# VH-VL binders against Laminin subunit gamma-1 (lamc1), part 11

Target 1, 169 residues: Laminin subunit gamma-1 (lamc1), of Danio rerio (Zebrafish) (Brachydanio rerio) (q1lvf0r505to673)
Amino acid sequence: RDDEGWKGKQRDDSSVPVQWSPSSGEISLISEDYFPIYFVAPDKFLHNQLLSYGQNLTLNFRIQRHDARLSAEDVVLEGSGLRVAVPLIAQGNSYPGEETQTFVFRLHDTTDYPWRPTIKHADFQKLLYNLTSIMIRGTYSAQSAGYLDNVSLVTARRGPGTPARWVEK
Short names: E, the ipSAE of ESMFold2; O, the ipSAE of OpenDDE; V2, 0.75 times the mean of E and O plus 0.25 times the DockQ between their complexes.

## First folded at step 4 (VH-VL)

Design c19 (from s06 with heavy chain E104A, light chain T94Y L96Y; framework fv_tislelizumab)
Fold by ESMFold2-Fast, scan of step 4:
Structure c19 (fold): chain C 169 residues (1-169), chain A 118 residues (1-118), chain B 107 residues (1-107)
Amino acid sequence: as target 1 above (169 residues)
Amino acid sequence: QVQLQESGPGLVKPSETLSLTCTVSGFSLTSYYVHWIRQPPGKGLEWIGVIYYSGSTNYNPSLKSRVTISKDTSKNQVSLKLSSVTAADTAVYYCARLDFWSGAFDYWGQGTTVTVSS
Amino acid sequence: DIVMTQSPDSLAVSLGERATINCKSSQSVSNDVAWYQQKPGQPPKLLINYASDRESGVPDRFSGSGYGTDFTLTISSLQAEDVAVYYCQQYYSYPYTFGQGTKLEIK
C-alpha cells in the first residue's frame, strides 16, 4: 500500500488514519487537539535489529504549524518488554518547522545519546534484538498536521576483507 | 487579566439535568481549550470533559452518556449539561483553562457548588 | 484509565523541614504530570508542570522530579502558608486523572 503499512495511533492505542500524498511522497497525521498522535512503523522495521545498535534511525519530518509542543516521548522504541524514548530535538536535532528537516537518532545507551529511562548496554541490545514497536510522534499542536518521509533504520555492515564488527556478549 | 466564573443553580433534584455556565474573560474561546472538573465534598478531583477551539468535545467515559459541553464564543461562555443527576453528582464544579503549552490547568474558576437533593 | 496513586495520604512536617510527596502512575506517563496546591474553599493552583517545571510565581522551595511512573513533589523548607492538599495529575492521555491528594500539616 502507498502508506507502506504505517499506522497512526494515539496513546490509548486508538487508531488514527494515515494520509498519503503522492505529490510530496509523504505520509501525514492530522490532529484536532494537543494529544500526540504517533506514526507506528510497519513490520519491516521490527524484530531482530541488533545490527542497528550504535547506528542511526533517520527520518525526514516537517510540521504544518511552528508552535510545536515537544514531549519526552516523541520517538519511542519498544522491545523485549523494555521501552525507551527521546524528545524530537534530542542528540543535536533542530526544532521542527514547516520546512522538511532530517532527524537523526543514534541507537546507543551512553549518556551522550540519552534514551530515557536509562537502561544498561545489555538491555538496549536486548530491546533491539526483539524490537516490537517504533513510534514517531506526528502531531505537535492542535488543528495541525505532521509529515513524515524517508524513514531509515541503518544496520552495521561488514566490509569485504575487514573483521566483522558485532555487538556481542 | 484571565478570569473564569462558574454560575448555575445551587440545588438540582434527582433525575433532572444540571446546567452550568462558565464565563471567561482575558482570552478567546477560539484560542484556548476549556475543561470542566468537579470535586465532591471531602473528595478529590474528577475530570469531566473538554471543549476545543473548534467546538469539538471529549468526555470522561464514566460520564459520557450524560454530559454535553457547548460554547457560545460571542458571549464568552462555555456550558456544561449533566443529565439524570443523582446524589453522587453533588460537588463543586470548576471550569479551567488548559495551558497552551501543556495539559495542565493554568487558570481555574472559583467553583460553583451543586447539591443534588430532593 | 491511568490510575494516579499518591503517598502518603497525609503527613505532618515541622516548619523549615523538608516535605516529600510521592505520586505513582499505573503506566508510564512520560513527564506529562502536573502538581496542584489546594487550600480550603479555593480552587487548585498549578505549581509544577511537565513533572519538574515550576509555574511562574511559585516559590523556589517547590520542586518536582520524576519520569515514567514515579514522581515526587518536594518542599525544601516548609512555611506556614504551605499547609494544603496537594494533587498530582497526568495529562498523558484522556481521561485526565488525579491522585487522591496528600494533606500536608505542620507538626
Scores: ipSAE 0.032, ipTM 0.649, lowest interface PAE 7.6, mean pLDDT 87

Design c20 (from s06 with light chain T94W; framework fv_tislelizumab)
Fold by ESMFold2-Fast, scan of step 4:
Structure c20 (fold): chain C 169 residues (1-169), chain A 118 residues (1-118), chain B 107 residues (1-107)
Amino acid sequence: as target 1 above (169 residues)
Amino acid sequence: QVQLQESGPGLVKPSETLSLTCTVSGFSLTSYYVHWIRQPPGKGLEWIGVIYYSGSTNYNPSLKSRVTISKDTSKNQVSLKLSSVTAADTAVYYCARLDFWSGEFDYWGQGTTVTVSS
Amino acid sequence: DIVMTQSPDSLAVSLGERATINCKSSQSVSNDVAWYQQKPGQPPKLLINYASDRESGVPDRFSGSGYGTDFTLTISSLQAEDVAVYYCQQYYSWPLTFGQGTKLEIK
């Protein structure tokens, strides 16, 4: 289908159109400059996500140009007045390229650099309990594009019929 | 060696248009973007604007109505024009190269002094 | 616009002593902060990027730290050649903005 409610925004909160590519099944963002533009997740990924604590956020991503400018805030979570972010290449993820790769982010507090600023166990759970925003950086260079699909936020439910949340429904 | 060098008239009358040129060597204007930054005497740094490898531009909102940045890749030159100048535009003007990978200025020109007076 | 505010405006530090310069942003800029050194008659020279990454050729006595809104540049043992004005800069969002500068002098 189309963009399924995904939005685009810049760091100044201005809106950017998300494009849909039916041939590849991807959504995309196009940059004018090298400052990040983010994919903003639709409501279906948000609200009480406490059961996602200790589980993975996964996404398939590729870029048009490999002259990428890296950042500490490539994946951003907001909830309960708290904000954390992680670089795209954190937790063993590779540098983005023109070929689609799967990126995996564990939603867990740790002494390593998965999420910035450092967040305590209880605060991370508070954030996930009332998740108000998931943003995924979509552009990494000037006058270029980034392509996203298959975003999944896994839950730890014990029932065998509990599905993951997908960008495609 | 990578070099940027500013040049201009030094003295400009109020209400006129300031025109400056930045000549680059050691890199291609089709592979980098160039910024203009200014510094009034005894004061701090103010970002003016940028021109990308494509020729697209972005300007400081405080100067946007008066500023134009352009380039001539065949001459390895970037130009800055600032219209309707006043004494507040008196400053040292720098051109600087921004590194694609990090976002900070890795090379600066020596600066050219511009005084706005009658 | 993101406003960068440095403190103090000026400081005098004895040779061999520690100098600390602070920079505060009006909103979070992650770690997208650079520090520059400017000597009279010269353009600014990049010392540190990404808040804490020292540039090649910059002496070990210079270090940067911080994240979000509060950033610090430290010179662990001041030398005579370090007399200069120091600027912080955010490159998190347009327009690029600099702090007002901190003038460092030898006592």
Scores: ipSAE 0.290, ipTM 0.744, lowest interface PAE 4.0, mean pLDDT 86

Design c22 (from s06 with heavy chain V50Y, light chain T94L L96Y; framework fv_tislelizumab)
Fold by ESMFold2-Fast, scan of step 4:
Structure c22 (fold): chain C 169 residues (1-169), chain A 118 residues (1-118), chain B 107 residues (1-107)
Amino acid sequence: as target 1 above (169 residues)
Amino acid sequence: QVQLQESGPGLVKPSETLSLTCTVSGFSLTSYYVHWIRQPPGKGLEWIGYIYYSGSTNYNPSLKSRVTISKDTSKNQVSLKLSSVTAADTAVYYCARLDFWSGEFDYWGQGTTVTVSS
Amino acid sequence: DIVMTQSPDSLAVSLGERATINCKSSQSVSNDVAWYQQKPGQPPKLLINYASDRESGVPDRFSGSGYGTDFTLTISSLQAEDVAVYYCQQYYSLPYTFGQGTKLEIK
């Protein structure tokens, strides 16, 4: 369809147009400079996401050039006055390239999942309970573009009549 | 070798337009950002704005209504114009190059002193 | 705008002693902080980028640390040529902003 409510912005909150490509089904951000430009998730990804604790944020992403320059804040979560972020390659994700790849980020506060700054277990849960922003950096070089598709925020669920269990390995 | 050098009138009267030029060597204006930064006497640094490879500009909101930055790639020059000057615009004006992958200024000009006085 | 506040405004340290300059941002700037040295009549010189990465050619006695809102520049053993004003700068978002400067003098 269309951009489904995704917006673009810079760190100073100035708006950046998001483009939608019907042929590829991707949304894109285009930059003239090196300043980070972010895809901002629409309301349907926000608010009470406590059931996403310990689950994955996944996205399909590619860039126009292979020479991406990463930062500490490529994926950013904000909620309940708290903020955490990771580089795009955190948690074993591959370096971005011109071919579409799937990126996976576990929403967990242990040292095995290096969201920064470190916060307590209870505070990470507070952040997710009132999630106000998910931002994904869209451009990684000057005069370049980034393409985003298939963003999903996985939630825990219970089967009928039995407690759900999650196995991590 | 990378070099930046500012030039301009040195003395400007209140309400006039200040015009400065930055001449660069050792790199292309089609591949780097050039920023203008100023420093009033005895005070700190204030970022003014910059011009991209493409010619697009970005300005400090506090100065945006009065400032214009342009470039002439054939002359290796970046120009700053600041209209309606007052004594508060008295400063040393620097041009500086921004690193492509980061936000720090890796090379600076020597600075040119501008005094606004009647 | 992000406000960068340095402390102290001025610092006097004996030759060979440790000097520490602090910089605080009004909001998180990740590690997008640079440190500059400025001597009278000269333009600023880049010392450190990304809060802790020393520029090529900068002496080992200079080091930077910090993340988020609190940043520190340390000179482990002050030398005479280190007398200068030091500025922190955030490049997390536009407009770029600098601290007010810390004047370092020999005691």
Scores: ipSAE 0.012, ipTM 0.615, lowest interface PAE 8.5, mean pLDDT 85

Design c23 (from s06 with heavy chain V50W, light chain S93N L96Y; framework fv_tislelizumab)
Fold by ESMFold2-Fast, scan of step 4:
Structure c23 (fold): chain C 169 residues (1-169), chain A 118 residues (1-118), chain B 107 residues (1-107)
Amino acid sequence: as target 1 above (169 residues)
Amino acid sequence: QVQLQESGPGLVKPSETLSLTCTVSGFSLTSYYVHWIRQPPGKGLEWIGWIYYSGSTNYNPSLKSRVTISKDTSKNQVSLKLSSVTAADTAVYYCARLDFWSGEFDYWGQGTTVTVSS
Amino acid sequence: DIVMTQSPDSLAVSLGERATINCKSSQSVSNDVAWYQQKPGQPPKLLINYASDRESGVPDRFSGSGYGTDFTLTISSLQAEDVAVYYCQQYYNTPYTFGQGTKLEIK
């Protein structure tokens, strides 16, 4: 019963229940149909995340069925009126399965780590400076479930190198 | 072979309820969404709604108060009811299958023409 | 609702020449766009899905491209059988919406 403030929603912003599993320490979303539903991050992941620029968003995720159907918008970031997204397998991540895997998404604006639509360095930093939403698609097939745990937004070290990385533009 | 076939009355009076049936073959209604889409004479396509294996439905907000989509899996049939019809509801009505893998309308019925006139 | 706008409303292209049809969405629809061909008296036929994936059995002269808000259907070398109305459609969110159609004719 401790979903740590995570919520579920559809693309039209309709609410979807999030379940907590005390035995596995996971939260879950259950779908009856094919339409995407998303885990929505609680406030503790939001607001000024500028120090996460060039660092990783990581999550542990598994699905009930192996027949995952991907989207271009499986992981979505919103902030400062800007929005970017990637497929779950972007940036070298493996296809999801019934066993828990770690997924890693680099928060960077270069073509090596593409987020769509194309976003420039200054705009990506602006988005992270006022992060208003992180959404992670929770189900990838009809009549199925997805399980999420251990979501982390890595923060860069303060000091030499950090200012040059995120303030040079 | 995958096939969808619409049927129903060709003429409906204003203020009455339009009732159409889509009969499917070559696939299971338990594995696919079935959608209703219409096309008024000389105009483009308008999505009406869909029904899924569970009986769950979704409707175009512009039609939601007047539309009901239902199914009878034992007869391989999907039904559309549209209440309080007017001349603006005159159209060719199609049923179409949405493929789970691709998310697109891969098979369409031939369409049934409905004229709303006194 | 997401509005899909096609341009041009109609075009005439000579046999063997390239035909280009554009489609713009009022907000980002990712790559969740399909293209359909409709001939008089027939239902629409799916040509392209996921903005750029050609359906099995569709001639290779048809191609799609685009992402976000701007999408294009191209016929590299127009054939007589390609005369039809073409529609784009988004399936990013309900209600699913179609463009107004582009009528393609031989010049």
Scores: ipSAE 0.006, ipTM 0.569, lowest interface PAE 10.0, mean pLDDT 84

Design c24 (from s06 with light chain T94S L96R; framework fv_tislelizumab; at its last look DockQ between E and O 0.69; V2 from the best seeds 0.00; counts 0 for: pae E 6.9 > 2)
Fold by ESMFold2, look of step 5:
Structure c24 (fold): chain C 169 residues (1-169), chain A 118 residues (1-118), chain B 107 residues (1-107)
Amino acid sequence: as target 1 above (169 residues)
Amino acid sequence: QVQLQESGPGLVKPSETLSLTCTVSGFSLTSYYVHWIRQPPGKGLEWIGVIYYSGSTNYNPSLKSRVTISKDTSKNQVSLKLSSVTAADTAVYYCARLDFWSGEFDYWGQGTTVTVSS
Amino acid sequence: DIVMTQSPDSLAVSLGERATINCKSSQSVSNDVAWYQQKPGQPPKLLINYASDRESGVPDRFSGSGYGTDFTLTISSLQAEDVAVYYCQQYYSSPRTFGQGTKLEIK
């Protein structure tokens, strides 16, 4: 029904309204030029997310055009004064296109591809302990749109008789 | 084939309004954005602003209180007005086309020199 | 505004030798950097985009590199026609800003 508290921002911190589609349940950002506009996650995804260390951030995303210009900072995490980013195709994800795709990003420092700068295990855990920002780039070309849905932050949860998995090495 | 050409007065008095026109050919203003950029004598380049297809504008904050950019797509023209000019506004003024793929300026006009002097 | 600072301001290089121009941004601009060449009496010409991608028609001797805050334009073997002022420019955020320029001359 609603944008669920998602905000739109440019890199200069200026606000851009997100749009919501009742029929598709997607939120969208629309660009006039190549300056990227980011979806900014609401508080429910932030603060202490240490249980998600080693787990996945997942999202459904499509763009108006499949010839997107990607960057090194398509998904950005900030926490505890630390900042890391990846391109959208990091960790084996396909290039975005006009059809909705699921993108998966492991919240872990040991994958060779993508969280930059490289930080040590303890610092990635520290980042997630006080997560202050998740930004997902929404626009990838001039006069185009990006559409986001179904963002989830997977968590390590203790099952009956099973220890939690958030202390991986 | 693709061409941009600036035109306007070469001399403007302080406190008056500078008015320039960029005339384009070989492409459509409904398909490409044209930006204004200036270069003071012997100095570097300063981005001024752009008008988008929608009619909305984006201006350099340092100039935005004095700048108006407009367009006439039927005449293939993009215009710049800069009010309340001073000697600091003396520069070569360029119009340049934004390349959609790169997001950068692939074609530039030859530039027109504007001198602000009493 | 993001400040782009080039070094050196002026550079003299012998024909056939390597020329290197550096550009540093006041904050990260990822790879959203372009390089322009401005020959005497001419408007700027786009050479490199995305920090490292040569534009069509630009000779192979031009290359760019960098990510974040530090960027480099390299001319591997200087030719006489390369005498120009070179500008880096960021388009990471508005306003677009240019470096102050580096004048390249034949030694």
Scores: ipSAE 0.041, ipTM 0.636, lowest interface PAE 6.9, mean pLDDT 85
Fold by OpenDDE, look of step 5:
Structure c24 (fold): chain C 169 residues (1-169), chain A 118 residues (1-118), chain B 107 residues (1-107)
Amino acid sequence: as target 1 above (169 residues)
Amino acid sequence: QVQLQESGPGLVKPSETLSLTCTVSGFSLTSYYVHWIRQPPGKGLEWIGVIYYSGSTNYNPSLKSRVTISKDTSKNQVSLKLSSVTAADTAVYYCARLDFWSGEFDYWGQGTTVTVSS
Amino acid sequence: DIVMTQSPDSLAVSLGERATINCKSSQSVSNDVAWYQQKPGQPPKLLINYASDRESGVPDRFSGSGYGTDFTLTISSLQAEDVAVYYCQQYYSSPRTFGQGTKLEIK
């Protein structure tokens, strides 16, 4: 199941159950308030994701209502004590709507990709090396659900050479 | 035009229940959330709670055990009840409209003063 | 709860001069910050939303900035009608919390 391991979470760290739709395969969250509820990625997306540096995080997503209010923290990455985030429309993505769209986020620290706050490339790699959280905002308006499906974290093949080792402090 | 107006007893005895009503006009309670916020004399603002479209509520944890918010959509009224009041509950009580697009609280009532005293 | 701390508590500025009010959150609140103006006997009035979006009808002299934990409300040229108490507020997470307020007066 696509909902395997996915959890729901509010910014106050309270847990919210994720709803799974057998017919569509989507997982969904709904909020009655402005406060967003996030999909929290399962463990298979986490830990050493250094090989995802420069690669894409992709997801299919739609919202119940068209009146979405985006935020600076619609997609959030955490690792090695670092936190970066982007709006859902970052990096040329379209505005979410009632129809499923594919959203693509390049995991790179370059200024062309507005992960905030801006961090050094070494720190971005540290973040991915010890990736502890991927959160995708599920709700964008009151009394409205968001639907997530087909999340993928692309990983590059390991090339020749000695892999970098990081010590998490 | 959008308007909110608080009403209720201005004096409540300790241990009793404070009861206020917010009457709204110029908008529907089916389209906007109404929150309650209070302000003790000479002090800052404290968020009390909100009632959602479904009728469910969310309260400030500091007041949750004593607060009840309800609404009558047909009457354009939102009610606040605060039980077991003490002097610390003396404040100007506001109801305010929340607009998810234009800001948190874009319209406020004029406020109603509630004094807790024997 | 997220604590919003304003500075200074009170500020006196000459007419036509710049007034700057700061607000610090106990944790990052992204840009989910609003600024309110409150005059005596009146409810708060929303001035700024999303840290930097000025509400309709608010004079251009008012501006907001900041992201994360540090936010600033600036009045570029203080006018007499700007005398009030100003509050910052976060709506990043529940419960919504306000700063303690900054009293702005004319010097």
Scores: ipSAE 0.616, ipTM 0.866, lowest interface PAE 1.0, mean pLDDT 92
Fold by ESMFold2-Fast, scan of step 4:
Structure c24 (fold): chain C 169 residues (1-169), chain A 118 residues (1-118), chain B 107 residues (1-107)
Amino acid sequence: as target 1 above (169 residues)
Amino acid sequence: QVQLQESGPGLVKPSETLSLTCTVSGFSLTSYYVHWIRQPPGKGLEWIGVIYYSGSTNYNPSLKSRVTISKDTSKNQVSLKLSSVTAADTAVYYCARLDFWSGEFDYWGQGTTVTVSS
Amino acid sequence: DIVMTQSPDSLAVSLGERATINCKSSQSVSNDVAWYQQKPGQPPKLLINYASDRESGVPDRFSGSGYGTDFTLTISSLQAEDVAVYYCQQYYSSPRTFGQGTKLEIK
């Protein structure tokens, strides 16, 4: 088992088991009903993530059934009492399928990178400064599964006298 | 084509168990979920519960201690049992099919009226 | 449980006029809201899903809008066959919950 601390939950905050697949190196969630079940990021992705402002959240994801319905809240960020979300296909991402695809979400508050509801840049930065939750919807239909791997939250850092560099979390 | 039909006794005495059956045609219970929903006279709709492909169930928390939903796929039937009934359980009972793509109930049965009285 | 509250409880509109029905949720439900029409002696019929997605076969005069906690069903030009009780429903989280209904009648 190597779920790296990822958890599963429903919208009512009840826990759902996360499964590990040794053959594919993925974690998975399995649904019974239509209600979305989310992968919940471990603490290493949370708290002060202000350096991730303007950077990418990336993930590798696939689904069991291609006829799944997307929602407005497929990727959810919460922090400092604020909440923003996007559909999985936001920002030019492709519709999910049975083959693994890379999904990329820019953490920025301009209309070019819409997160809903629209919030001001100061509020978006406050959310990232005290990030309490990152949730990724894992299931998109009843009696189905979703598979997640290689999640990274990119940050910008600068050492003394060195150029800025990118660090994955 | 697609049809759901509820059946059961029209009168049930207080403290007894209400038993209803939903018979489906035009689709398979291995491919769709069937939910139970009720409507008291002159009031709104209340979701009761569902039985999944695996045979596992999910019930409205307000009714969970009294409700049991089961299915017999060979007979194309889904059954609802509600124990310890009172006058508050008087309602029209519907079974409805969940469309996975639309996300909500696309076909409903006609409803069966249940009156709880002595 | 999420509580859905409709307003008004009853609405009278003249034929050909616009009818507007509102639905408020006790917490954000995103766009996971459906609207149903129920005529006397009949089961409910799905009209709108995902707050604004009109179901196939539903007349163009019906439209839905809203996001978060505030939702609206609009009938642009009321016809006699539209006399019914209308229900909103959330499917954001279990259990599924319905509004109390809005009775629409001809003025």
Scores: ipSAE 0.395, ipTM 0.743, lowest interface PAE 2.4, mean pLDDT 86
ESMFold2 (binder alone), look of step 5: mean pLDDT 91; pTM 0.918

Design c25 (from s06 with heavy chain F100Y E104Y; framework fv_tislelizumab)
Fold by ESMFold2-Fast, scan of step 4:
Structure c25 (fold): chain C 169 residues (1-169), chain A 118 residues (1-118), chain B 107 residues (1-107)
Amino acid sequence: as target 1 above (169 residues)
Amino acid sequence: QVQLQESGPGLVKPSETLSLTCTVSGFSLTSYYVHWIRQPPGKGLEWIGVIYYSGSTNYNPSLKSRVTISKDTSKNQVSLKLSSVTAADTAVYYCARLDYWSGYFDYWGQGTTVTVSS
Amino acid sequence: DIVMTQSPDSLAVSLGERATINCKSSQSVSNDVAWYQQKPGQPPKLLINYASDRESGVPDRFSGSGYGTDFTLTISSLQAEDVAVYYCQQYYSTPLTFGQGTKLEIK
């Protein structure tokens, strides 16, 4: 599929089609209503991601409409029965707009980079060791669209010839 | 001024279809979501369903097989139909506006009482 | 479905005293919780949204707090006009669900 295995879903786990945007090479979600709909990362971003602890999840994102309603759970990580989330503007990120911006989320458990609910260091590492889901909210208003590309989960790899960025969209 | 007003029959016979209308003023049905919520006598609130800007609907799973919500934007009206009614459907029925961005109800109609009796 | 459970079912508080109503969700609902006040013969009235944001025109004696699964509505100094049933509501996911209500009365 042109979506490279990305899926779309609502909070009740009902499926939402992910669309391929030929104009920009982006994947997109289209909302008809108020409730958040999410891009769900494919398997290549999941499982043992302990080496991503303290590193960044980055994404390029833009929205169709100028207006946007943020949530406490715009970016969501699940693993080992644990769940944490942040608003899209968390950690110094800018408000989304119609022009593509890069959003950066540090995978760390300090007060400088809060994920909610509050999670202990050991539990955050446990979550990343068995990462089962990464969800990125795709739309921020009714009758609107959001566009996602260049999702990267950075790892702290060592050794000559090993790139830090292991997955690209 | 934002206003919602429910209307419909006060009495409906078992097995029949309940039909209610919500007439809105002070806002456009192309810009807001309208929900139906009901309250049986002496009990709490139960969400029935919603109709969105687009005309798409979402219903409480417990009522989905029996409920239809529709709108006529030119008349500023939202309609609720509930089929195969029983005494358990006796309640005050409210229509309510959902805020532009949120799932909370900022304006409610006065409510209309429906009694299901043979 | 997300179940919202309020406690207590009923509460009697003296004028000028603090009233506290609790609401628990069966799963995390983030901060997507609203509180409503309902007086006999009237529709519910929105008091608080996003767990802690007071609606315009609502007296500042009303406050909300909480995140995740545990939420609280506080009335810092009860007035006679506050006699009502109070409901919490989650809007994290459909179906939208309400608590069973807490009836607040004056001693």
Scores: ipSAE 0.279, ipTM 0.735, lowest interface PAE 4.4, mean pLDDT 87

